# Miniprotein binders against a2bj90: the designs that were tried, part 27

Target 1, 235 residues: a2bj90
Amino acid sequence: MSRSARRKTSALNTVLRVVEVFASIQGEGPFTGTYSVFVRLAGCNLRCPFCDTRYAWSLEAGKPLGVEELVEEIARYEPSLVVITGGEPLLQRHPLNSLVEGLESLGLRVQLETNGILPAPARDEQLWRVYHVVSPKDVPVRVPGAKLHPSWVDYARATGRAWFKFLVANEQHVREVAEYVAKLGIPRSRVYIMPLTPEKLDMKELLELHSRIASLAVKWRLNFSPRLHLLVQLP
Key: E = the ipSAE of ESMFold2; O = the ipSAE of OpenDDE; V2 = 0.75 times the mean of E and O plus 0.25 times the DockQ between their complexes.

## First folded at step 4 (miniprotein)

Design jx5 (at its last look DockQ between E and O 0.38; V2 from the best seeds 0.00; counts 0 for: pae E 6.1 > 1.5)
Fold by ESMFold2-Fast, scan of step 4:
Structure jx5 (fold): chain B 235 residues (1-235), chain A 95 residues (1-95)
Amino acid sequence: as target 1 above (235 residues)
Amino acid sequence: SDEFKKRFEEVVRKMEELIRRYEETGDEKYLEEALRLAEEAVRLARESGDPELISEALNLLSIALFLWYELTGDPEYLEEADRVLEEAMKIWEEH
């Protein structure tokens, strides 16, 4: 294992375990269509049965990269948006805050994707100032162990910088999402429903699924997220 | 069950505070106590027999184990985290 002694002994370390860095178009959520660099961090505290990125589950799947080195690599892409995803990025919280500080110093817009089990950012964290797309696994396709931390609702109301994105396959799922967000007091304006896409859909089936879920979003007065990268065949 | 849930929530709250202090200070003593509390949460959840509490407790234990792995570099903590998360899936399905 190539991990330094510094990484082993300090929570104040400025090293992240990174699975991949690549340029693409953000295909999901409030920034759909934006030229983005994706930074996939290693490690996840869930084992979702529908997970497409199982290769990122282990922290050992990530290569150790210094925050300064990673900031320079990201900057070379000249992105309109930096998407920090994983696994679960908040498992590497301290060096993640350092990364965000470096990226903001360059004027780069940052979006974090998280399962929302770990607490939302506190006001003294650099993460407080960036955008968050929270994907609760409480509903409708419930994952054992998943429970949205209540601080995310408070964070969303206080900052306007969090949205909640749910995978849905049918109208029953949308109803369950609507009941869930109403119970927690999540504003509908901050809620996205997104098609749950089975592995073997052809393009016609994929488009028809998008159309059905978009129609349900209109009916239930929720926002719709496509999976645009699947429709245009990008990573 | 309600008694176990209240005790569980108290242990979780203390664990979160200790993890936050560990992240702020780098002091291993906070993480050591957080791991102990995570193990206590699992014990309390198992005593309750509630599969939801058990799976939530196992998830929290996995978080403490991931942080312990980063501190020590010992791959056994990653193997334990994986076992714990797989157990969470099985226990929920079995009940």
Scores: ipSAE 0.479, ipTM 0.772, lowest interface PAE 2.2, mean pLDDT 86
Fold by ESMFold2, look of step 5:
Parts: sequence; structure tokens; C-alpha cells
Structure jx5 (fold): chain B 235 residues (1-235), chain A 95 residues (1-95)
Amino acid sequence: as target 1 above (235 residues)
Amino acid sequence: SDEFKKRFEEVVRKMEELIRRYEETGDEKYLEEALRLAEEAVRLARESGDPELISEALNLLSIALFLWYELTGDPEYLEEADRVLEEAMKIWEEH
């Protein structure tokens, strides 16, 4: 529904506000360990106190890049996965759909990271065909205004291309996540819990936190997501 | 009070429905009305004096402004959305 042919405005925007493009591994979620190119888009509709990418919050953090130029830059890395992240990438939905179209035309696999406040892709959007990791911010820590749009659950069931990832620090948080996903009808197979990492942990502390949260994932029958890039010291 | 909270929740529900219709149709009128409702939600929240409602309403307004930026390409709306988010977070952090 975001296709340019359906718009009545002259603003056919093929420019994205981009904070950074870099190669690394996907350290989180279902594609953990995959050689990836990350495209971090500027702008976020939240100011989470636990955000690790605060430098992407405002529009001024990004520079305008043409979609065609960006596709060529990404392709030169020869990625196994292209991760679109931010901020909140869906704030730039129209040019993002154009980027996805370009990447798909080259056969590149794409994953989007989103806080899930804006609706899931419509069937006629290019974004419909890519993978999504949705990180709701209304549980266990309630960020004001961070309400998961209900379309994400429907999208996940219809396509099998969405997973839900939650930052947790302890068992009380895991209990809250479990209750939340049960209430919304999100299958456990689509749920990841991930360590909420304070900024200044040494490697021993980081491993201990991973072990504790992983044990809780087993106990609660949820998937575990590491923060692998932190463990191996990649961006 | 419960009356402000009830009205606030009704406005939010309608706003979310309009955003969904905008995403399905591309029709600007739905987003324009969603923006109007977001502004109404802010007015209701401020009248209530409830910091949680005010912060949430400002976040909702930022969402509508971000979508309007997507539609129009006008960076002024993204900049305004950013300012609104900063206010929302300051209120949230104070309480």
C-alpha cells in the first residue's frame, strides 16, 4: 500500500537518511552468526533508556543517500544478509520499500529490525517478502507510547517471516514477557529473550548474564538470543 | 480521572484504526485525521494532568508526524516529531 503509484503527491522519495553502512555479523535473533551488511537509518519514534544506538535517534544523525547508490554500495560487500535497522526504519517506509526492491532484484536476503509501533507490511509492499525481527518496547520495561501494532502478530502467522525479541534482565521480566506473548497469541516458537546488557560489563560478567538468561529461556521454553557481536567484539 | 483516561483510550483506538486504513489504501485523508486525533490526545492528556498520559500522547503525535514526513518528504515534520519525542522522554524520566 506504500507503492509510489498509489500516492497523489509529487514527493516520490528515493532518498534515505542513513547513519551508517558497515559489514559485521548479525549478533542477535534467528540469523545470529550470519555475515551481514548493516544499514542504520536515522530517526526513531522512541527514546528508550536502554537503547544502544542513541546516535541514530534524530534525523540530523543521517545523511541523505540515493537508493540506487545505496544498493550498489551494499552489493559490493557481497553480504549473506542485509540488515536494515536504525532508529526505527519504518519511519522512512516509502524509500525503504524502494531499497528492498533493489536489493531483492540482486537476490540479496533482507532482514528488518523494528520496534513494531508502525503497522506490519501490507501484501503489496516490497517489505512483505523480507524477514522481520520485532522488538516491542512495552514489555517488560514500558516505554511510553511503545505499543506493538496488532498487525505484526497477524503478519507473523500469515508469512512465517517475523519473530519477536525482548530485552530481559531477570526472571520477573521473563514472566512478564511470557504473559504478554500468551495474551497476544504470539507462539513461543517466534519469541526470543535477550540479555539487557549494561554499558560497562567486562567479559566475565557478560558471559554470566548470557548464561543466566539462556537458562531462563530453557526454563520458560522460549528461544534465546545472544548479543554475539559483544562477545566477539564486533560492531 | 477515569473520564479523561476513557476518552484518551477511545481517541488512541480511533487513531490506530486510521493509521491502519492509511497503510492499506495510501489515502492521505486517513493520515490527516490521525494527526488531528493525535493532537486531540495531547490536549486530553494535558487537561488530565497525568504525566504518563501526556508522555504517551506526545509519542503518538510523533508517530503521526513521522508518517506525515514519509508522505510529504518535508523534513520539518521529522524535526517536529523529534522535538515532540524529546519532550515526551523528559516528562517520562521526571516521573
Scores: ipSAE 0.033, ipTM 0.393, lowest interface PAE 6.1, mean pLDDT 85
Fold by OpenDDE base, look of step 5:
Structure jx5 (fold): chain B 235 residues (1-235), chain A 95 residues (1-95)
Amino acid sequence: as target 1 above (235 residues)
Amino acid sequence: SDEFKKRFEEVVRKMEELIRRYEETGDEKYLEEALRLAEEAVRLARESGDPELISEALNLLSIALFLWYELTGDPEYLEEADRVLEEAMKIWEEH
């Protein structure tokens, strides 16, 4: 490697494009109710029509932030969990591994949110050690180009640190999820269904939707994820 | 359809292995070859005429372009990634 290539690789491993950092309650998945710091990374390989964070799709929407500075910022909140989210966090895989190393060195727990298109962590990555909530975009509402990478099923089996969260609007969607996870050999205990919320629901409509999808979760013997932050009006 | 799909899946597998090698080594040659393979995947998908394969290939190309932007800081790779993703959406809406 030339001295120039080593400098570029060193800079690449130490800087993230960050949209926002904020403290809230984890509203979704297995860690629902946890006091968390959210790190929203910029850039996404999808254009989901139902995305509530469209402002994070471009990498240019993120400011360059050093990993060390970001670790210090996160630590000041004294979080019970650090949630790495965004567009697609795994587009910034290199500096993300460095971030995870820094956070784990402080004894902080980390959860990643991913669309599951990019490969699961390898055993030599720092990302191997953290929790993952994979949100496939191929079932039941298909986003073009979305396909769950097979390595996430293997990672879930090997580590027990992955869960799969599916957006659903009705019983047909819940059926499709149940068939899909059965075909892939994903244990039902690792599967969450979550309400697909249109942009303009009032609180009454939101509660009615939650009630319907929760009842379907029980009927189909799947875990239910609320959108708790929306119900309690937090970020 | 089955022949194109098999060739496509082999190109994808090679691309993912090259991205992994790039991630392990930081050697730009692996990322250069990964971009070339993403372009080949798009070519093969277009020849098949299958909207699903085309959308998957365009998504893979977008990933390679994002990695090139991270490496270079050249905004042209971001603009191209956005164009590629918009094309994938359009192809899907038309079929």
Scores: ipSAE 0.712, ipTM 0.878, lowest interface PAE 0.7, mean pLDDT 92
ESMFold2 (binder alone), look of step 5: mean pLDDT 85; pTM 0.820

Design ld1a
Fold by ESMFold2-Fast, scan of step 4:
Structure ld1a (fold): chain B 235 residues (1-235), chain A 115 residues (1-115)
Amino acid sequence: as target 1 above (235 residues)
Amino acid sequence: SDELRELSEEVLEIAYEMIELIDEFRKTGDLELLKKFMELAEKLIKIAEEALKLAEEAGDEELIERIRELVKRIEKAMEAAKKALENPDDPEAIDEFIELAWEVIEYLFELIEKL
């Protein structure tokens, strides 16, 4: 079966629970500043106290959309990057692989954002071929039940298509991240630290937090991820 | 162990199937999906029993406790599914089932590494 025929067959029988689809600028991680379409999938296997997207925690928060319909909607935006996020998008792994197949068939670059609790993609999954930003929640923020699946480190080393993005509030958190990645053998070049943003910061507070965490990234020789969309007031 | 790893893969597949069933049930209201959920829950209990034997042989007291907690959560979800099947016009019975089913799914993901 050809790639196109396989894509059509997959799309006919698969649906995703989708919270929202919107165009914006990727504000975080290695692709910061890229014109992107965000696809937020419903459902999450964690309940992080600092979560910005609590409205996506329930599977019920998403409406069912067919893979083919969703691919067409995304394509109309002509994005440089498709960001698939959630909740935890790997909770919908089967239809997600079908979505990725459809998007790649159109030549679109895909990035997945995941908490890394579920296993990394296997070689026979469509997800093997796309970019992944893994956001561990066991260190430093210590969310109960959050443990990084060890396969993500292997996947990152094998493919060069995964980065690890850690939420940090202070220098003690950065020390914990540095120790954690050293123990797991994650190269510093694959590590980002990002400001842990409390609810209701004003713009000056938000900028000051970004400046502080960026300075720590330089000091500790780690990469820095802003939350650019928050600074420029985009979704 | 290799045996626990194989069980973890089966658990992961069941968790995904449970998510798909809840999604389809919310879309259709098809009570047959609750019966399918109960079938998956029974299969999950069987896997939990096998995992428990392996944990006991390994002397892993923490894993034993976690598996026993999983079984309790599954039993509660199955009881709620039964009530929903007996009271299909009761939104509270339906909501209770969905909540407890998700508590099982969330706990499965927490356990995947250990199974």
Scores: ipSAE 0.000, ipTM 0.137, lowest interface PAE 17.7, mean pLDDT 84

Design ld1b
Fold by ESMFold2-Fast, scan of step 4:
Structure ld1b (fold): chain B 235 residues (1-235), chain A 115 residues (1-115)
Amino acid sequence: as target 1 above (235 residues)
Amino acid sequence: SDELRELSEEVLEIAYEMIELIDEFEETGDLELLKKFMELAEKLIKIAEEALKLAEEAGDEELIERIRELVKRIEKAMEAAKKALENPDDPEAIDEFIELAWEVIEYLFKLIEKL
C-alpha cells in the first residue's frame, strides 16, 4: 500500500486496496450457483503452494478505491450476492467494515472468503452480520504457519453465519478433516470439502475428481463444494 | 535443518500476532499495542540472530544476506514505533510506523517461502 492510501485507510476507514471487481457465478461453498459480484482485495498473510491468485499476494497489487465509489460500482451489477475475497480481506478490516455497512444499506447480501487466521468479527462490527466461508490451511494440506483462530468456532456457534471449507485430494485428507473438526467441536453441517485441483487437469479429469470427492463427502457425511466456475469455464 | 524449520514456525506465529496487533491498532488507536509490537519485534530479532548463526554454519550466503535485510527492516519499524509513541498526535509518525510494520510482515512471508 502507498503511504497516502494507508494513511487514508487508518485515518478515515474509507479506502480499500482492490485488485479486481467482476461479475460471475459463485462456484464454491454454501451459495454455489448464485449470481455474484466478486471483489478481490489485495494482500495475503499466507503463501499457499496451490494458490491460484498469487497476483493478489502483495498489498501493492491493489488500486486504492473509496468505499462509496466501490459500493456504487458493485450496485451497478445488481448482484444477488457480493463475494469479498482476496488475498486475505481481513487484512483491510477497518475499511472492509465500512464497505459492508454501505452494501448492507442497499440490502445486498455479503459473503467473505477468509483463511481464518485473523479473529472472527466482534458483535459491534458490521462484519458480524454477514456470511463467512472460512478456509483453514492447517488441515489437511498444511501451509506453514496457518492456524485457525479459535474465535471462528465461537462465531459460527453464536451466529450460524460461518462455514468451514477444506481442500481435499483423497480419502486420507477427508479423514484428517473429520478428525480436525471433531476435535474443535465444529458441526459436520458447517463443514464443506472441496476438490484440490492441480493446474494441469482436462475437463474430463476435473469432473472425475469432483465425482470422487463428492462420493467421499457422502461416505463421511460432510457437505460437498464443487468448483463450479471451473466446470462451466467462468472466471 | 529441523532447527531452521522450528525457527520458521515461531517466526510465522509472530508475523500473525503482528498482523492482529496492527489491525487492532488501526481500529482503536491504542498506543499500548505499539509497545506490544516492540516486544514482538525484539523477540523476532533474537530469532533472526539464531537463524543467522545457523545460516553461517551452513555457509548459505544468500540466506545470510536475506536475514540481515530482515533485521534492518525490523529496526526501521521499531524506530518508527518509538517515534509514534513519543509523538502520538503526529499522524505522519503513525502512518510511517504502519507502513514499515507491513513491510516487515511482507518480507517475513517472502523469507519463509525460502526456508
Scores: ipSAE 0.000, ipTM 0.240, lowest interface PAE 13.5, mean pLDDT 82

Design ld1c
Fold by ESMFold2-Fast, scan of step 4:
Structure ld1c (fold): chain B 235 residues (1-235), chain A 115 residues (1-115)
Amino acid sequence: as target 1 above (235 residues)
Amino acid sequence: SDELEELAEEVLEIAYEMIELIDEFRKTGDLELLKKFMELAEKLIKIAEEALKLAEEAGDEELIERIRELVKRIEKAMEAAKKALENPDDPEAIDEFIELAWEVIEYLFKLIEKL
């Protein structure tokens, strides 16, 4: 193998485009309330109209950061959970696998947040061993170009390490989610519904929305995800 | 009403049981699961009859229409299940049953939304 090819492969596996690294509480999904470090990777393959992180859409929005440097930075926070989010983290799949390997070497727990358009991890990837929260964007508020890769359902059933989280505004959305997961064979125990929050809600409106969606979760026998960080005013 | 809300819980339970049965049937091909589907479908018709009576008493024309459409879909799915049981080597009969069973589940979810 040429030295140039080896250098390119090493660089592709060791550099990530990172928008931000910060400590907070995981406010969403199965690990709600966990002290976490958030790693927001740049780049996204969707343009969701309800997106809160439009600043991360471009790959150029991220600063190049070596995997070893990033692992060291994350470790300094002494987190209970490392949340890798973005954009779409799987767009940087190869160096992401290297990051996961480094984090696991330190005994750190890792959760990936993904839109599920790109395939689920294969057994030979480091990503196979970490937790995944998949946020499909083909239902209930359909985003053009969004389609859940079918391998995510198989991965969830095989490993028990994937959950599916859906943004909902009303009961019609919950019903559409229930139909969607039923047709795909996603177990209800792996499904979370979460309030679709407009950018400017006062605290009373935010609490009322959470209460309403939580009540629908009970009615439809689905799991409920708050957006806890919004309720407690954390990033 | 409390009675309609209680029926909604029973309908949702049956819908989820039907989903599990269809998923298991696709994995195993076990014809006993089609018989269990027919038992759930019969129970669902009795619930639909009770829901229809309550909807008629309340004068809820939209709910009456939804329940009547559900009963028609259940009857079609049951006929397809019986045909699949009588013709277990016919993949077309099995596919038709699965399709119609999913239509029942879809209409159940639409009914629950209303209730």
Scores: ipSAE 0.006, ipTM 0.483, lowest interface PAE 10.6, mean pLDDT 86

Design ld1d
Fold by ESMFold2-Fast, scan of step 4:
Structure ld1d (fold): chain B 235 residues (1-235), chain A 115 residues (1-115)
Amino acid sequence: as target 1 above (235 residues)
Amino acid sequence: SDELRELSEEVFEIAYEMIELIDEFRKTGDLELLKKFMELAEKLIKIAEEALKLAEEAGDEELIERIRELVKRIEKAMEAAKKALENPDDPEAIDEFIELAWEVIEYLFKLIEKL
């Protein structure tokens, strides 16, 4: 199909595999504290041992929802931010672009959470125009099969709409992140370090971990991302 | 299942090669990359035929149908690549190829979850 025909038949009825839609506060990254609607898409191209959302790994975990239906559901929350996450949302790239188009037509701000293995958006995609928080899995705790696509660095430089968020447990991890981003030419101003939270931490342990990683962010002159939703006990 | 798992690892490798290839093509417009895509697509068809035999032996009707759908998508992407090679100055032909190539990659990751 030509671009002209594709535009005419563009995806009013395109289907996404959706695990859950819920309102919460964005607890991570550059928009921490923002009233948000989270859209968790099914499917993932990695099997991270530290993954908190293993229930979203399979595409079969998602229910098929039409883009129009999903846009209407999201709009009812009147969010300040729509966070599209998963799994790996870029596995459903075509219908995702249609969703973004629908959300932007309503004036809604969109943020995508991605592992960055699949290429960054091209200029002709609706995804080019939204915010991206990229969570590379090739450092510091490398996941087999994970490699940040180099186009994400180019996209970040070209648009100023991508940030890189790394899970860290200790200072050696922060050092490895600093070396990695320097090698790739990622500005430190676009880098966040975030606590790698083991399962079943109590509130005291969670606060102590946040304090340690925040102190390392100051020492290494990187941005710090909390996991605020865990601290305030929101989903 | 061990044979299917080994095939899924080969599919991951080809999918990542296709991703890098499409990214490079978007940046350079190098038509030789379309020929490399067709070589990778032919390798995927061979793997799909092996997976199809295993699915048929197991009587997995759902997996058989999904593999047949993958082959159709690969064939469409290959046809689009040929059209782009024959019409390199036609941006519609090039865009159609890129779209169909990404649909193949997306479908591969969906299939790998079941292999």
Scores: ipSAE 0.000, ipTM 0.239, lowest interface PAE 11.3, mean pLDDT 82

Design ld1e
Fold by ESMFold2-Fast, scan of step 4:
Structure ld1e (fold): chain B 235 residues (1-235), chain A 115 residues (1-115)
Amino acid sequence: as target 1 above (235 residues)
Amino acid sequence: SDELRELSEEVWEIAYEMIELIDEFRKTGDLELLKKFMELAEKLIKIAEEALKLAEEAGDEELIERIRELVKRIEKAMEAAKKALENPDDPEAIDEFIELAWEVIEYLFKLIEKL
């Protein structure tokens, strides 16, 4: 029964809870400016007070989509980059590995955005082969329950496919990031600092905040990540 | 100059290692870390001597003064490290070392901007 075998395979860890799929420009991290399709997965293991995507916190916020259907939807956008974000995408690790395999089979470049609480990919996972932007929430923003899993540092050193992106509001935060990076042995070339943006900044305030954090990045010899989509008013 | 830019990279590497050592020492109290700090401080003095020579050749009086101030801060931190090693149960000696070691790191970041 080819049909029943196919349905059984699709039902076995090949369904993702998806909040939204949309085209935009990657506004953050090492691929800033890239035409991307964003896949927001449902569910999160944190409750960050500054979170802009609180609607994605629950798994029930996501629509169940088969991997094959999702790959076809993503492919229709003809993206230069597929950004898998959430919530916390690693909460859906098993079907996520299947999604990555499908996207790679089409030659699509994949970037995962994660809070890094759950372990980094193992060598036998499809996720081992894609790019990861890890956003620790223990330092400097001190979110309760957040703690970077140490395997992310090993993964970054072994593969060169992970970067660490820290939310910062001031120079004291940058100092804390520098101490944290040094303590964990994270190469500074893989560290980004990014403005922690309060919800109601006007465009002038947003640009001034970007300028201040960028200046601190130069001073502390760290990479700077903008929030470009906010500056150009994209999703 | 190109030589000053090269020295700034060496200074950043040492500052990074010093931050790690101070953080670990605050967590563990491991006295071997104080000895490692002194090794890094000796390397910084050598770099400061090279930077001083380049600043003198360039006639940069402001940079010369800043490098001399750096050497003074390094020497104070090294003296504090020695006192802490001799008196590991003295919380005042430990606190003084941590304070002075951090002042060296802060001053290095100010100097890196000029190198």
Scores: ipSAE 0.000, ipTM 0.108, lowest interface PAE 19.9, mean pLDDT 83

Design ld1f
Fold by ESMFold2-Fast, scan of step 4:
Structure ld1f (fold): chain B 235 residues (1-235), chain A 115 residues (1-115)
Amino acid sequence: as target 1 above (235 residues)
Amino acid sequence: SDELRELSEEVMEIAYEMIELIDEFRKTGDLELLKKFMELAEKLIKIAEEALKLAEEAGDEELIERIRELVKRIEKAMEAAKKALENPDDPEAIDEFIELAWEVIEYLFKLIEKL
């Protein structure tokens, strides 16, 4: 037995720390409007000031679940899309590859949400076949320690399975994003700008913010991501 | 507290490097990566010693206990790394190292959250 085959059966490849599993509509990114099951993994390598899921920052916030048990739970929802989010899901990379393998065996489409600090998948990982929405936190929001790993740009070019989603509050942020992606060689077709939503906006304020950012997306020829779940009051 | 914050940032950077190193080692089996892990582990112990001194000066008994537990876990992972280096063809020794190294990373993130 090779070390690789042996490692596939280890405890590290079979258990995930899971905060929550729930059905909703994907509200963000290229699959907006899709009936999805959300799997929120515990642990995060950033402490973003605008984070709305601080309860998932700790690995202890997650309940240990076996990959097989989690696959069965997800399958019960009969989703069109499985969204794996967190914290930072790539902190649990090894059991995550096993989860993806199980979900693929059922014909389920998988999307990973990641901050892009950890390296992109290699060709021999199950994660290579997953869709990835990378949310850089170095530009424009300048979170300390949040440097995008350069392998994500190579992965996006090689596979066409990665998009880059940026939080923006105003036109200066959009200009910084446009400059950033141009310098890295990221095609505009792979770039989404999304409203940076402050805490405690009412529905009128939320709609007005969405309208402003969408208008900037048109002006700058970038894709727009809503936060649809906030607009329709879903989790 | 500002000194402890700076040490926490260094710890987080080393944790990221350890994660990348373990991931690369699982893909390649390159034993030189185990030596790099041991170098990172030694740096973490030095940082932990400085953090322990600050915790002792502050009289934070809970933090003292948590830092001592961290050092113990790092030492176990280093011992497992040495065993894997001495027995590179033993998949159980390799697996034990990976498991213990990952337990160090998990504990680091748990500890940093409390800082």
Scores: ipSAE 0.005, ipTM 0.182, lowest interface PAE 15.6, mean pLDDT 84

Design ld1g
Fold by ESMFold2-Fast, scan of step 4:
Parts: sequence; C-alpha cells; structure tokens
Structure ld1g (fold): chain B 235 residues (1-235), chain A 115 residues (1-115)
Amino acid sequence: as target 1 above (235 residues)
Amino acid sequence: SDELRELSEEVLEIAWEMIELIDEFRKTGDLELLKKFMELAEKLIKIAEEALKLAEEAGDEELIERIRELVKRIEKAMEAAKKALENPDDPEAIDEFIELAWEVIEYLFKLIEKL
C-alpha cells in the first residue's frame, strides 16, 4: 500500500525539548551576517571532543515547549532567519516538522544545522522545503559514529537547499575534505571550510586562524565560513 | 564495561537500520518494512534483556530504569506496527506506528549516551 498522503503527528509530538531561544547574528555558513533567532534543541547523537554546547547533549537538558508557543516566541523577534540548531535537531524530527510548518506559515526563512548522521528530509516532510547546513563529523575531525548519511548528497542535488560545512585546523584537514567531497560527488560550490577553534584564543590568534583558513579556502577553491559571532563577541 | 560497550555498538547498528527503514517506508509505503521493523524490535528486546542483566549485576538503578523504559517503548511500537499490518487501510494506525517508532529511535540515542 503506497501512500503519498502527508504524515500526521500526535499531540505528544507537537512538543519540543528546547535548551534556549535567543536573537543574534548568524556567524557561520551561507547566511553569515543575517539577523537571526537561534532555537537550540536538546539531544545529540554524538560526543564531539571540541563541542562548545555540551550542556545540550542530553534530551533532558531541554524544557518542553509546545510548537505554537515556540512559534509565537520566535515571531516576537521579527527575524530575517530562524536557525534551528542543537545538539542534533533531527532527533526531534516529528515535532520539528510541525515547527517548520508554523514558521513557514508566517513567511519566515528557516535554516537547520545538522551533523548529517540522520537521513535528509523526504519530499513529504515540511523539512524538505527549508535550508540545511550539514556539518559532517567523520572528516576531517573523525568523531566516532559520525558517518554522513548518503541521502544528504541526493537531497543537495535535488533541492539546492543543502551545504556542507567542515571544521578545519590546517592544510592537511582541507586536503582530507577535498578528497572526501570529491569521492561523494559533493559540488565545491556547496562546500564550506570553517576554522576549528579548539582552545580559548585571544582576538589576535582568532583573527590569524581565520586568515589562514580563508587563504586555504582560496587555494583549494572552496567557500569559507567565518565564526563571525566569536570575532564580534556575540552568543 | 566492555560488554556494555559491545551492546552499545549493536544498539547503534539497530538504530541506524530503523532510521533507514522509516525513511524508505515514508518514500514507498511498503508494508514489508513494518515486518522488518518487528524483526529489529525483537532483536533490540533481546539486547535490552542482556543489558538489564548486566545493569542489575552492577547495581546501576538508573540504567535499570532506563532499559525498562526502552522495553516499554519498543513494545508499544511493535503493537502499533502489528495493528498497522492488520489494518493497512487505516492511515491513523500507520501514523501512530511512525510516531512510536521515532520515539524508540530517539530513546535509543539517549540510552547510548549512558552506555
């Protein structure tokens, strides 16, 4: 029995576990510099050693919020972009689809940040229609369990709504990224490299790291993502 | 322990298989995938029973409660899958299965955190 009918969610799946909601500037990826509201969802399926948001790893770290309440809270900020991040937001996939539907009904532009371990959206999901920045953790940073789901490459080709953002510290990392994306058939135009900031750097060190990684992006013909919020000291 | 680590790897494999199964079911509506889900769920219950025995031997009361909660969620998802298989014309039964299957997957990742 084939069905193209829209999947429905129960009342239980209209609640999201939310760590924090705040206004800032998107500091990373293709929408760098955009006035945004960040929605950090609880739960993660990885334990990255360089993770800045370890407080969001547990699903219990999140406060239960109804989708309607969350949409209203986001709307009060009048954002140009809603950034849904976390841990791993796709762990709360079903209520997340309901959130996206509510946000799109208000004409709000939505971007998800995901580690890409869980499958890309299917055509019958509301998530199919929004932007995704996929941050693979298998290359170059080699986090255990962090294999990118192959459906993300197909989704990127089908929709033009996914980009792949890689943390890099040096040229060897950039070489590994270049080999990885070539092997998977990810177009260079969809690839960003971003500075890996493993320690508390002063402003001069942070700027020097940005300069070095940006220079490598030019050399390897990849896009560069800053961590702008760190440079301008925003959350 | 090394035994819990080995079981954690099996749990991660099953969680991945369940994710791919749900993704394919959404695309195809193939009811044979629900039978495959039942098979994976039965395998997961056996692993949970083994993990429960290890947790009891270690006196880890929190882990015991989490494993028992996992078994309850698996049983609910299996019941929903069986209902959907017996009532394939009922879209409400199919949607309930998808919801409960995702609750199992989400809880598995939460449990892996503790193993």
Scores: ipSAE 0.000, ipTM 0.210, lowest interface PAE 14.4, mean pLDDT 83

